# VH-VL binders against p0dw94, part 4

Target 1, 243 residues: p0dw94
Amino acid sequence: PAGTPAGAGASAGIGSDTGSNASEDSDMFPTIVFGDTVIERKEYVAALKAQHGAARLYFRQTYGVDPAEDGWDKAHDGEVPCRWLASRAIDELRRRHAAYLIGVDLGQVADDSYASIVARMEAVNSGNAELKSDGGIVYGRTGFDIDSYLSYELSALKNAYTGDESNPGMSLSDDEVRRYYDEHDWTKDGVDGKTPLDEVRGNVKAQMRSERYDELVSQRAEAIDVTDLPWDALYRFTAGRLG

## First folded at step 1 (VH-VL)

Design e9 (framework fv_ebronucimab)
Fold by ESMFold2-Fast, scan of step 1:
Parts: structure tokens; C-alpha cells; sequence
Structure e9 (fold): chain C 243 residues (1-243), chain A 120 residues (1-120), chain B 111 residues (1-111)
């Protein structure tokens, strides 16, 4: 309901991670550790922005309120929007780190740290800039920001896993494929009836592998213990970013 | 064959108005929702506005709400976009796009676009 | 502006497979099965490539496939060919105010 300025994005107009404001907030950000990996403040803030729309949608559908107008710290049947959002952000970070740890297990990356991800992104960006400055042709957009690089690299990790039938869960029998196909909707826009399995077999297998990979990531994410996180301090930090 | 032909673009000063038109042929125009999608030079796609088959439902992107008005004339197989209070940020190629048959969630056919440049 | 996150560029050699991700929120990609992919060659209008996550319109080769998991959708191009060099945009139905959101776009280069 609230009119967010167009082009600012759902969460860009509130608690934005900008220079001095980000520096001031970093003194309040608690130490968060997943295994041996420290979660950086800017990594957490990015996760908050990614989940901001989900929080607004949930509270509108469940309680008929918009946290952006009603207040992020106001309780509704025991649920506080900023705390719900913090929990979702942590869950997203658990899933992200789980995916990178699976990549570590396969020898694709050395660790799951944010600093290592940023370093790889900067190396790719530098390579692209050098190609352009040397008179090379660069097709369209070049230069990742961290959100686009994370999206790219997480997809690459998933593709490497699901593209190798020797990985656990990735070998599919014809019987499993036919069962999945029978249990799901495989239709073309404007055409009555199911598309024959032989025509969509590749898409069926891709969807099955995608779901199995996501389940593996979910299971690995649940292994990341967050019961002893400094939740109270994290809630205060999160509320400050939203006010 | 489905055809969508946009017209009405041009160079216009900030604060002024412009009216875009889209002529449709090759399908039953009043069976489908219609949309405007824009693309600034060197940038990505942005959905601008949509209108149902009978003009009963109209929606706008936040960036143009209150400034742009979408309309259609089913008797003339035509879609329109009245653009008021134009800003430099409105500079873009404007595409007319037809919704798919069911629910208007896909854009199954696109016109070639008409260029709108807002500057002095 | 576009609101769904895509990698800025993806490159591959002829015959390879490439995958493009499209990440949103539970109020768009994660909330609906109305994710679509559009291909745009330089100087041309976009063309619908994949609809409703994984459906291929008539005339689209089966080397193009789509999938979705949670808040992330993916477009896979197998057997990459020179003519696949283009910009690719995802889109999602988003519900109330803004009915449709587009991705930031991905340049696919065939080296």
C-alpha cells in the first residue's frame, strides 16, 4: 500500500546500507558465526532486502497490516515483523552457505566466506574491464554487483551438481521420471491435454534434479546451528535498519 | 499473423505530454489484455501498464502511476498510452505487448517499439 | 526498473550448456508459477522463449528448458549455438501494485 518511490525497490528507501549509516550500524551488528565462518554485516543486510517483500506479503495476508505503514516492531498475535524478517534473512543465509559448503565438498570452491565470494567477483569484473580497455568487444552489460554475482555463482554450483549424474540423487531411473511426469502438470499454453513425456523428458529430469538439489541444500542448511545466535541484538539491529 | 504496430513517439521536452498508439491485427483484439513495456537505451525491460479486454481492469507501474493513462478502442483494434508530465527518466523505446490467452500473465507477441526521448 | 536478480553475463562455447538464474522473493518468483523467459537479439523486440516456468511455445527448440526452486528460476540452454547470443530476461507475475516484474537481464555470449 505505501507508495515506495519507483526505481528505489521494496527495501531500498529504508535502512539502506550506505556509507556513514552502514558504518554507524556496524557497531550494533552482533557477531554471527556459521560453523567457522563469520557472517558480515553487509551480507546480512543484503539478505534482509531480499526478504523484505516476503515479510510485507506475509503480514498483509495473515493480519491485514503492512509493516511499512503500521510499524516493523508492532506485535501481531505474538509475531513481530522485524523479527520475522530477521529469521527469514538468517534462513536465507543458512541456505546460501549450505550451497557453498556442498560446493566445497565437490572441490568447486575453497570456502563459504563472503570475502572469498567478493574476491572472485572482483577478479571477474577486472578481467571484463581489461578486455574492454584493450579494445576487446564486450557484449552488453558487464560488471557484477554482489547480488548478481551471488545469483550467478549459486546457479553455477547448482548446475555443476545437477549436471553430474554421479552425484547423490542425480541419477534418475525411467520409472522415477515417468512417475514424476504422471503426478505433475505438463501442458502447453493453448493446447489441451498433457505434452507427451518423450517431448518434455529433459524438462522433467531437470525439475526432478532441481528439487532434489534444493532438498539437499535444505538438509545441509538445517545442520547450521543458529539456536545460540545473539537474536536479541540481531532484532535490535534489524529494527534500526527498517526505521 | 499477429501484428502490433506502435506510433506516436518522438522528441519532447520535460513536463509535456505525448500520446502513443498501437494498431493490432491478426487476432481477435477484444479477447486479450494488452500491455505497454518500455526499455531505456542500453537498459532492461520495465512493465508500464496493462488493460483487460473490456477495460474493466487497469494497472500501472509505480513509476508512472498518476501520470500515464492506458486505454483501448476495441472497435478500432487500437491500444493507447497518454503520457503526461514527462520526465527524462521516461526516455525509452515503448513496446506494445499482447497478453497470452489465459489470464494475461505472458507477453506472447510484441511490436517493434516507438522511441520516446524526453530532453531539452 | 527490473527487480528480479540475474547474472549480468554468461558465456560458453558452441555445444556447451549454460544456465541463467532469476532470483526474486516469495511475493513473485517464489509465490507463483508464472515465471517467463524472453530472448532479445540486438536491435529487435523480445520474443517469448519459455512460459509458466518450463513450457516451451511452439517453434522453440527443446535445448531451451526452464525450472524453478523456491525463489529462484533457471533457464538452461544446452548445445549452445551462435544464434543464441542475445539478452535473456526473466519475468514474474507479482500480484497487486506492479502486476509484472522483469529481471535485470543477462547477456549470453558465444565465444
Amino acid sequence: as target 1 above (243 residues)
Amino acid sequence: EVQLVESGGGLVQPGRSLRLSCAASGFTFDDYAMNWVRQAPGKGLEWVSGISWNSGSISYADSVQGRFTISRDNGKNSLYLQMNSLRAEDTALYFCAKSGRYGGKTFDYWGQGTMVTVSS
Amino acid sequence: QSELTQPRSVSGSPGQSVTISCTGTSSDVGGYNYVHWYQQHPGKAPKLLISDVSKRPSGVPDRFSGSKSGNTASLTISGLQAEDEADYYCSSYAGSYTLYVFGTGTDVTVL
Scores: ipSAE 0.006, ipTM 0.403, lowest interface PAE 14.0, mean pLDDT 80

Design g1 (framework fv_greziprubart)
Fold by ESMFold2-Fast, scan of step 1:
Structure g1 (fold): chain C 243 residues (1-243), chain A 120 residues (1-120), chain B 112 residues (1-112)
Amino acid sequence: as target 1 above (243 residues)
Amino acid sequence: EMQLVESGGGLVQPGGSLRLSCAASGFTFSDHYMQWVRQAPGKGPEWVGLIRNKANSYTTQYAASVKGRFTISRDDSKNSVYLQMNSLKTEDTAVYYCARGYSYGYFDYWGQGVLVTVSS
Amino acid sequence: DIVMTQSPLSLPVTPGEPASISCRSSQSLLHSNGYNYIDWYLQKPGQSPQLLIYLGSNRASGVPDRFSGSGSGTDFTLKISRVEAEDVGVYFCMQALQTPYTFGQGTKLEIK
C-alpha cells in the first residue's frame, strides 16, 4: 500500500506525505556501508516502503495480527514486526546493490551508489521534459521517480547481462533447453496442450536466463556482509518511521 | 488501498527478450482478470492481452501483433501477473500498463506504466 | 477486428460549457445480455488512463456526476455537462465485446 501526496499533513508512519514529520526524522539514521558504498537514508526508507505490505501480510498469516493495528514493536514468538521489516529492507538493498555491482564488473555502470542513480534519473527526466515542452504528444508516465527509475535501470542491467551469451550462466545447450521445456508448461491462446519447443524456444531460453541471472544476483547479494551493521540503531530508526 | 506496481522495463535490442512484472495489493487478486495494454510514443492505447482468473482456467488471449511472441502468466500466491516479451521489434516500443479487469471487459484500475524501448 | 472511431479529435472548450465526444463502432456492441460493451477512459497529461464510464452508461467509482455515457449498438456519446479545468486530457472509448479489445484514436479536450 502506498499513500498519496494529496496535500495532507505529516504521516504517522511509512506512506506518502507532502509535509514534513519531524518525529519520523527524530532518530538519526545510522551509518550503513555495503563494501565501500554508503547506504543513504532515502534509499533505506524507499526499501522500507517496498516491504511494508509484505510485513503486514507475513504477521497476519503467521500470528493473526496486523502490525499497523497491534503495534510494530510488539514481539510475536520472538519476531518483532519493525525488525522483520528492517531485515527485509536490508535484504532488498543487498539485492539491488548486487545487481549494480554485477553491472560495475561488466563496465555497464561506474558504481552502485544511490547518488549516481539519482543523477542519471534526473538527466533522463530533463530530456523527457524538453520533449514535452516542444509540444510533442506525450501519453502516460514520461517522468521517473526514484522507484520507477530503479526498476527501469535494474531491468536494463539484467537485459544487457542476459542478452550476452558470453556472460557466466548465459550459454545454454540444446539439451538444457529441452529439459527445461519438458519440466514446465508452455501454452498459448488457441493451442491445446503444450506448444512445440520450436515455437517457444526464445521464451524458454529467456526464462532460463532470467532465472540464472536472478540466482547470480542472489548469490552476489549474500556476499554483502550485514552481520556488523548497527542493527540496534537501525531498528530504532525503523520503529520511529512506523509511528 | 489498491495498488498495481509494474517493473521490468528497460532498453533492449531488436530480437531481444524482456519480462515485465506487475505486483498487486489491496484487493483479492485471484478473483480478477488481468490485462496488459501498451501505448507507443504519441499514440493511443493498444490492447496487448489478458489472462483470466482461476474460475476460468487462467486462459489467455492476445492481440494478433504479439501472438506467438508474448506470453502472459500469473502467480496468485504472489499476487503478480507477468508479460514475457520475445523477438522484440522496434514497433514494440511503448509504455506498458497492467490493469485490473472483469469478465465484462472494463479496466477499473491501472498501474503507472513501465517504459520499454526497443532500439539498436 | 472491431474498429472504433472517435470525433472530434480535438475539442477546445470554455470552462463551464458542455462538451460531447462521439464514438462509433464498425459493428454492434449490444450483447444478447442487454449490455453495450463500450467503456470510456480519460488520460490526463503524464498519467495512466482512468475509467470514467463502463458498459455504456455506468459511472465508475469516484467519477463526478457531470460525466454521462449514452448510446446503443454502434453510436455512443460521452457528455460532460460543465467542463472543469481538471477534465483536461485525452478521452478514449474502448470496445470489450470481443477480443482483441480495441480503442478509439482519442479526443484531446483542452481549455480555450
Scores: ipSAE 0.008, ipTM 0.410, lowest interface PAE 11.2, mean pLDDT 82

Design g10 (framework fv_greziprubart)
Fold by ESMFold2-Fast, scan of step 1:
Structure g10 (fold): chain C 243 residues (1-243), chain A 122 residues (1-122), chain B 112 residues (1-112)
Amino acid sequence: as target 1 above (243 residues)
Amino acid sequence: EMQLVESGGGLVQPGGSLRLSCAASGFTFSDHYMQWVRQAPGKGPEWVGLIRNKANSYTTQYAASVKGRFTISRDDSKNSVYLQMNSLKTEDTAVYYCTTDLYGSGKYFDYWGQGVLVTVSS
Amino acid sequence: DIVMTQSPLSLPVTPGEPASISCRSSQSLLHSNGYNYIDWYLQKPGQSPQLLIYLGSNRASGVPDRFSGSGSGTDFTLKISRVEAEDVGVYFCMQALQTPYTFGQGTKLEIK
């Protein structure tokens, strides 16, 4: 099944969730809000998909079980795979929203909503289609899917922030750079000892800014309160998605 | 995503020179490390070298097999990276790829060009 | 230079069966920051290599969850839980701990 004219890249979920009965609503996505932003079902499902492999790897490494074979609802030393996965998906969303909120502070994006991200992805995909129409040769996937676009845009936000030393945390003193250099190994292939600071000063600064940005994202993510989320409903929805 | 297009390949005699270009389209080219990787017919990939971004003073590194013969440069205003190849040898025959990573770390190659064939033969 | 050695060199697999590829480094790829600087690539016939796994165990964007990377230090494994026809190609590991970055010799996966 392919060969219909490509649409705007619209995606759809499962096709039997119509009606009004409580039994049909038992696996319905609950209302989740981060500050003033509503988390869409599609956004949560994308985060769930992103963390799915990590959950399988964690339970294989820790307990010798694969939740895809053994069941996502079976407890292992008090840990239930579907609940662990739901928690990781929420943590992924917190970090994602934190990074976008930093972008909002810098005027790089208007908001942290999933709909806005999807709209920008579709605009870029349209531009890429025009480039190929002009006879250009491109590599990578023909267009962005949401996972690849999120990775790209989050990278772009980070690079924009860390590349501007007027941004909070991005101005580095010579003493801070020297201290970081002294605490880490800066070696060159075929040469004994540390590469002189003057040759790697840019590399040292870039690594420091990267780490400071990651810390800022972590701090901002921790400020997103998840205490009052409807966890029981979210667990039921997650279990339903995993089969 | 970044899109990479290589050009400038062809047939050249041993001892000759050739310049490869890689044009990028993307939103943060100037922040990315750019790399060249080659693959000889029937063999696996071989790393050729890299050039870092402006924040890292456009520093370059090369594989020993090409050191002193190849030079990597970039022009951020044109979103392009170049590989100047001098004193070409028959063992330089390969498909040459331009590649980069999303975070500018130079530690994994998420985006690759289509490659350009360089044949060094009499 | 760090030498990367892959095994097996040829891997015929029936569709739906699991596959496992090993990669060994001549030196530890574990950095003091806690990451193993090893990546895995797939090159399909007539195509450029594509990234599958980076920094030991992280799946690249768009890569199906049937692919996983594991290992630490000098011994690494790429696993495919259920091989599909589209997985045909040559698989390469690469170390990026230090320059020159070096690739394994490749593992050719073929459908029986």
Scores: ipSAE 0.006, ipTM 0.385, lowest interface PAE 13.8, mean pLDDT 80

Design g2 (framework fv_greziprubart)
Fold by ESMFold2-Fast, scan of step 1:
Structure g2 (fold): chain C 243 residues (1-243), chain A 123 residues (1-123), chain B 112 residues (1-112)
Amino acid sequence: as target 1 above (243 residues)
Amino acid sequence: EMQLVESGGGLVQPGGSLRLSCAASGFTFSDHYMQWVRQAPGKGPEWVGLIRNKANSYTTQYAASVKGRFTISRDDSKNSVYLQMNSLKTEDTAVYYCAREGYYDSSGYFDYWGQGVLVTVSS
Amino acid sequence: DIVMTQSPLSLPVTPGEPASISCRSSQSLLHSNGYNYIDWYLQKPGQSPQLLIYLGSNRASGVPDRFSGSGSGTDFTLKISRVEAEDVGVYFCMQALQTPYTFGQGTKLEIK
């Protein structure tokens, strides 16, 4: 099936607007730029959704309150939940863009734009729909939403990078591996004591490469300057999205 | 000829319940451990849980993400294994497969898989 | 939990050429019984996963000789000696040494 008879497309008539707060309609999403890449409204909203639980957890653990019950605009020792969430969402976007930019450096993807990610996702979804219309069954390759596609593609970028010893940081000396092994706890199910290095050498190397990749992403994300973002406008937009 | 046929998938709201069935034919079902594996759209397979045979007292094991919410059972007289899914979450959206664990001195491989059934958890 | 890491994630291959896929585990998969509890599966477009190799190096029933598995402990390789068009799909490794059983992220094999 290519789509519904009544629909213009997959998202026709099904917006992401809450519609529950009149101020949301008047609060415009500000222009946000990371380097040369414009951050889209949909991209920011997805990042808010991803960090929503973290905001609730932080305020519950720190102040004993749930912003979903107490209000997202109520200050607690100078901290406003919707502003905290906006900052976390921007940090999430910095990490995402950093990972894609590393992929650009290695020729794995053409750019870090949200539009390019969405286009790749829609191409996969379209291919799956075409396969179904031809009488095929698409198990395990059904439609992506943007959250599931981002998770898939970010994992793919990391694995491609860490799986190639020629990439910066991915070449490990025997001495480095032995040192890392000595500094960490390596055990296996049902066996007392530390598992010998010869049995877990591949595990040690994989963990080291994973950590080095995460550090590279972190360093690249920190290079994305957010001091000049239109924070006041972003806070107003975010508050409108939360009610 | 061996067959595994799943049924019971569909659309359900968060917090809802759903029961999946898997009917086996073409082999001695009662001898084998049975597995449930799921695959979210665009992702790789994720192990859900297993149920052992009568010789191992029908013991079950589950992935941490579903422990306490999902229950695996089997009825050897009907050559069927079941997955009862309670307190469903949007992240449970996936194609669910039943699979047969192969028999050898040391099992641990899934030599036959069903066609899978789609479970969508959406509000 | 045992973590399984595959490389490469995308593998474009010219028909007739060899291909290899690596899988590394965060813990040794070698049991005292002498078996490595690592399996390889292929998922063709629109199909369920199918077993290719079990317990490290054993070919499943009906799997062509061009497929082979090797390795021990933590580093494993799936090799295709001569890639054919029908080999297109996503390849996954899985460990079954301990629960929860865990899969790699997959390697998509494409014909150039």
Scores: ipSAE 0.000, ipTM 0.376, lowest interface PAE 15.1, mean pLDDT 81

Design g3 (framework fv_greziprubart)
Fold by ESMFold2-Fast, scan of step 1:
Structure g3 (fold): chain C 243 residues (1-243), chain A 123 residues (1-123), chain B 112 residues (1-112)
Amino acid sequence: as target 1 above (243 residues)
Amino acid sequence: EMQLVESGGGLVQPGGSLRLSCAASGFTFSDHYMQWVRQAPGKGPEWVGLIRNKANSYTTQYAASVKGRFTISRDDSKNSVYLQMNSLKTEDTAVYYCARGLWFGEPYYFDYWGQGVLVTVSS
Amino acid sequence: DIVMTQSPLSLPVTPGEPASISCRSSQSLLHSNGYNYIDWYLQKPGQSPQLLIYLGSNRASGVPDRFSGSGSGTDFTLKISRVEAEDVGVYFCMQALQTPYTFGQGTKLEIK
């Protein structure tokens, strides 16, 4: 539960009256900005949920404790689970926003804001509903939730980037392709030995472009400076969400 | 709990490329053959292809409609199977599912399916 | 390729009544090992297909015993002894004798 207002009580300590303002401050989602883009509370909370299991696994494996049972605010060799989780959530958001910003640079999307992503998802869902009403039979997934839409759109951005040889990193020399091919075991079913480069050249190039795109996203994400984020307020908010 | 989570769907122009991923958890992934199945809007399922386990040298098979354009691969260390789609056509528009299967020692069937990921090929 | 054909395409049923779906293959699905390589799937509205019956007559884990599969060679039947509201959806047969694996066109089960 999130704190109870301190009343007059025999067990209440001196200086324990925090009032509604202190409670509101500790529960308030701080202003988080990546460049010119504000990170919404809903976006951050979704990232926390995505990293929640990783935090529990890490602390179980490293310290033999489950933060969900032992407490998210207890330190273990200087590591506090809720702070570890907040850091991982921010890193995930950095990578997501980096991918969208690459898309912005290429004119593929207008901005990297969560509100814009949600609006596009809702437009797609509305279009799908109209199509289904005309089609008679409905099969499979009938609409996007935000997680599935993010996966859908992030992949579209990656495909647009890697499919255009004129984009930085996407032009591959014959020597680069040969070196990559030589460093990996390219084989086909039932055949001993390496599959000749000419038979897998397209696959080699596609894999190289995929890896180079992922590296560009990582580099762009690292360029999103998180040093000046209001970490203390974010930690308080995160702890409040977990207990 | 057994899970298959597809990702990598999206909008792509005809002639473009797209890579789908399927992350598995809750079972010994390396023992199983993995399948890709797609379903176009308003149509029934269409088998796309399969990849066998390490004991069968990760061999692959494909439906004629995608052979030469699509490639299935897997990484057992990451519990993941992938579908690389090249030279995409508007008729490749579908929800794509990964599904679990096993070839020998057990029946041939798809006993667990992911939620599916939408691929739209349009201008 | 083996062609799978289902009938009927639409099957309206009153709850509590039996339902029967037919599936025919363009060639025998009976293997020399004695098994018919045919499976049945149910796709409920908005969901992924789920396995009901494998190798002709074996119920998948968690599938109620009101579902049964029968037949051999080229003529197969899925039977529901007493249809319930949750049985609504599209039913597909699939042959797994050889690649490419092929599905029937589907039978839509509707409650009257």
Scores: ipSAE 0.000, ipTM 0.406, lowest interface PAE 13.2, mean pLDDT 81

Design g4 (framework fv_greziprubart)
Fold by ESMFold2-Fast, scan of step 1:
Structure g4 (fold): chain C 243 residues (1-243), chain A 122 residues (1-122), chain B 112 residues (1-112)
Amino acid sequence: as target 1 above (243 residues)
Amino acid sequence: EMQLVESGGGLVQPGGSLRLSCAASGFTFSDHYMQWVRQAPGKGPEWVGLIRNKANSYTTQYAASVKGRFTISRDDSKNSVYLQMNSLKTEDTAVYYCARDSSGWYKAFDIWGQGVLVTVSS
Amino acid sequence: DIVMTQSPLSLPVTPGEPASISCRSSQSLLHSNGYNYIDWYLQKPGQSPQLLIYLGSNRASGVPDRFSGSGSGTDFTLKISRVEAEDVGVYFCMQALQTPYTFGQGTKLEIK
């Protein structure tokens, strides 16, 4: 089928073995700061890659077009796919940094920087290689890439937070649990009617804590000001990555 | 007792072909969707594909990594499901399991074979 | 293309103590029929995976009451109320909401 040309930025290399155009792209990438933390080019590019499919799905469902075929720079009812993708990537970075900053508050991690995340990933990968070298049993995807490691570590931060009742929002009263249970339909396959609270109490509490944690992350993320980001320069960089 | 027994593995050169068989016993095979799952040495399971039952016209689905190269078929009269593997690559090296889908609507793999090793190497 | 991510990677547990394993999906596994399409499997050394939990919270036939699954949407937990020596192995979550079905990277449960 019809080829969508890869631009110099796109060819620079998510998954490419042909070499990169990293120096040209780095000249285009603006300085982006969340609080005191500088957002690295590699971190932003990883967020673009993560949101790429969502952008294609959104424009297909909303306008009946695929940006990969129609062009990432073509406007649809005022929405430009590469700008939509850039905005979503920044929103994802806000949520990621918010989650890490909550982890900093709890002493789980020292900072929210991408370099620190990469260093921890490399340490885990090195440990897994040593275990394999010693003849240890290692099943599953234990060799992390940055996307899988980010997901893994973000889940670990959430689990550590929600698993400690002393953390803000994680102490649930019996009345709160009963109210949440009453507001939702709890059923079990093969059993008529609503499952008694005592049988699903653990599920109810886990869902409440998950939702409260997600709300805390959202509130913290919204506190990260993106009004004065160099959006025009970021849009140019993003368009260059996509063609 | 319900069992799945795979056969047909072995060593094959890149670009070669192999046909895996999976024989079922102890349950009504024709009622169930059947799954193929593989596990490369030291890695976790990776879904390969499925074949539905007669009520769903024996339709198949495949993982993108094998689509166009692998074909799943079944013979209900022999209580068997098959995986025809063509244009084999070194990354296809794995233990291959057939598994029973306990129910078409919730898709839990409740019975697994013991697995058959496929090595793709020159 | 749903990514499943587990935590922790390694879980050393003292016998008789509880254990918890988390699994996160890159998108919601909650179907319009009200069920979360997530399964949990245990792979003991040298064995095929075996089903523990299906549809988020239902125990498979023969699975002890010690095992329970919970969660909804994108965040799920497998709990063992009192770990026993025979529970050693690698635990995998799997989403069955859409093809391709995808597994987490695994959590190795070890006795301290």
Scores: ipSAE 0.005, ipTM 0.397, lowest interface PAE 12.7, mean pLDDT 81

Design g5 (framework fv_greziprubart)
Fold by ESMFold2-Fast, scan of step 1:
Structure g5 (fold): chain C 243 residues (1-243), chain A 126 residues (1-126), chain B 112 residues (1-112)
Amino acid sequence: as target 1 above (243 residues)
Amino acid sequence: EMQLVESGGGLVQPGGSLRLSCAASGFTFSDHYMQWVRQAPGKGPEWVGLIRNKANSYTTQYAASVKGRFTISRDDSKNSVYLQMNSLKTEDTAVYYCTRGPYDILTGYYKYFDYWGQGVLVTVSS
Amino acid sequence: DIVMTQSPLSLPVTPGEPASISCRSSQSLLHSNGYNYIDWYLQKPGQSPQLLIYLGSNRASGVPDRFSGSGSGTDFTLKISRVEAEDVGVYFCMQALQTPYTFGQGTKLEIK
């Protein structure tokens, strides 16, 4: 392959790095802090990418427009797509950091920083590379990207929490399980009617614990104060990343 | 250092049975759905079935072509997933891949088949 | 079942030139959550398939920037901005909106 020098920031999408000739508006990522943790540019851009589809769907359903076609900067009844997307990205980051902070409380991880997550991912990937280099046989794809590693760690944190009945919210009474079962539909492939509780008790408990964990994450995320974020600078940066 | 090491392939006669095994390492196996995908010579991949994680009570789903003949199971204590194949037909001849499925789908990262084993050849012939 | 149809089936390209592969689904892959449940895989000669693109447009780890996915609903495109010798193989699209998960028939990329 032959490459050319990196493009200007004004031409960069949310998934690509800005070039050295990028405009100040499109390249200048503001300082964003959740408690004592600095949010990195790469972390924010990943969150934009994760919420991109939701923004397109919202504006298509609400206003009949696709921001990717009509422009991310056009206001629709006071709502600007790039601002909506930025807000959703920050909310996504609040949820991610909340989950990691719950992990910190349980001694599972040292902190909620993106740099620490990347370092752990790189250590795993490095170990895999050393195994291959030593003549080990490894089949298929052998490394994490940051998205797959985040998914892996978030799942591990959730499973560690929900798998321990001594954790707040994870002890379930028989009455609570029966009530949840009665309020939801429980069916099996090829079987007519509701599956008896005794056959799906494990499923019911797992779903209840999953929902309670998600609620705890939501409550912890709400505690992360975002009122004083440099929103105007963040909106300018976001607009630049979207073209 | 993620690995999926498959075993149990070979030549089997029509109507016979065969059990494939897949040993996983380098990730938290119990968090993941695991899937089987096959590829007949000169054809594209065909999804065989999946088994969900413990949070989803190890429920299974199968392609219509194998339902009632194939069974997927797993043993999280051994980091292994299995494909029991019964009543084999010549049309079942394929390379069978053990694949890593999504984590809990609630994470919002929906990478299906994000990691594949090397595959094992199953030949159903007289 | 959702049927996935790829075009072209064979794609000879000169190194350094762009390449484009189309995939059509028999029904919309756009979920109410805003995601298109379509992935792209590459199978290099003698290797297992490997993930290139997930959820329509997201590159997997180690996948060069020259690969991009686009489209929504029923029509999707995988583009390679500058084809390299290492890109030789069969490309498959796959829908993950519902079981059974279904693959396209494949596009074989060959160097002229």
Scores: ipSAE 0.000, ipTM 0.393, lowest interface PAE 19.0, mean pLDDT 80

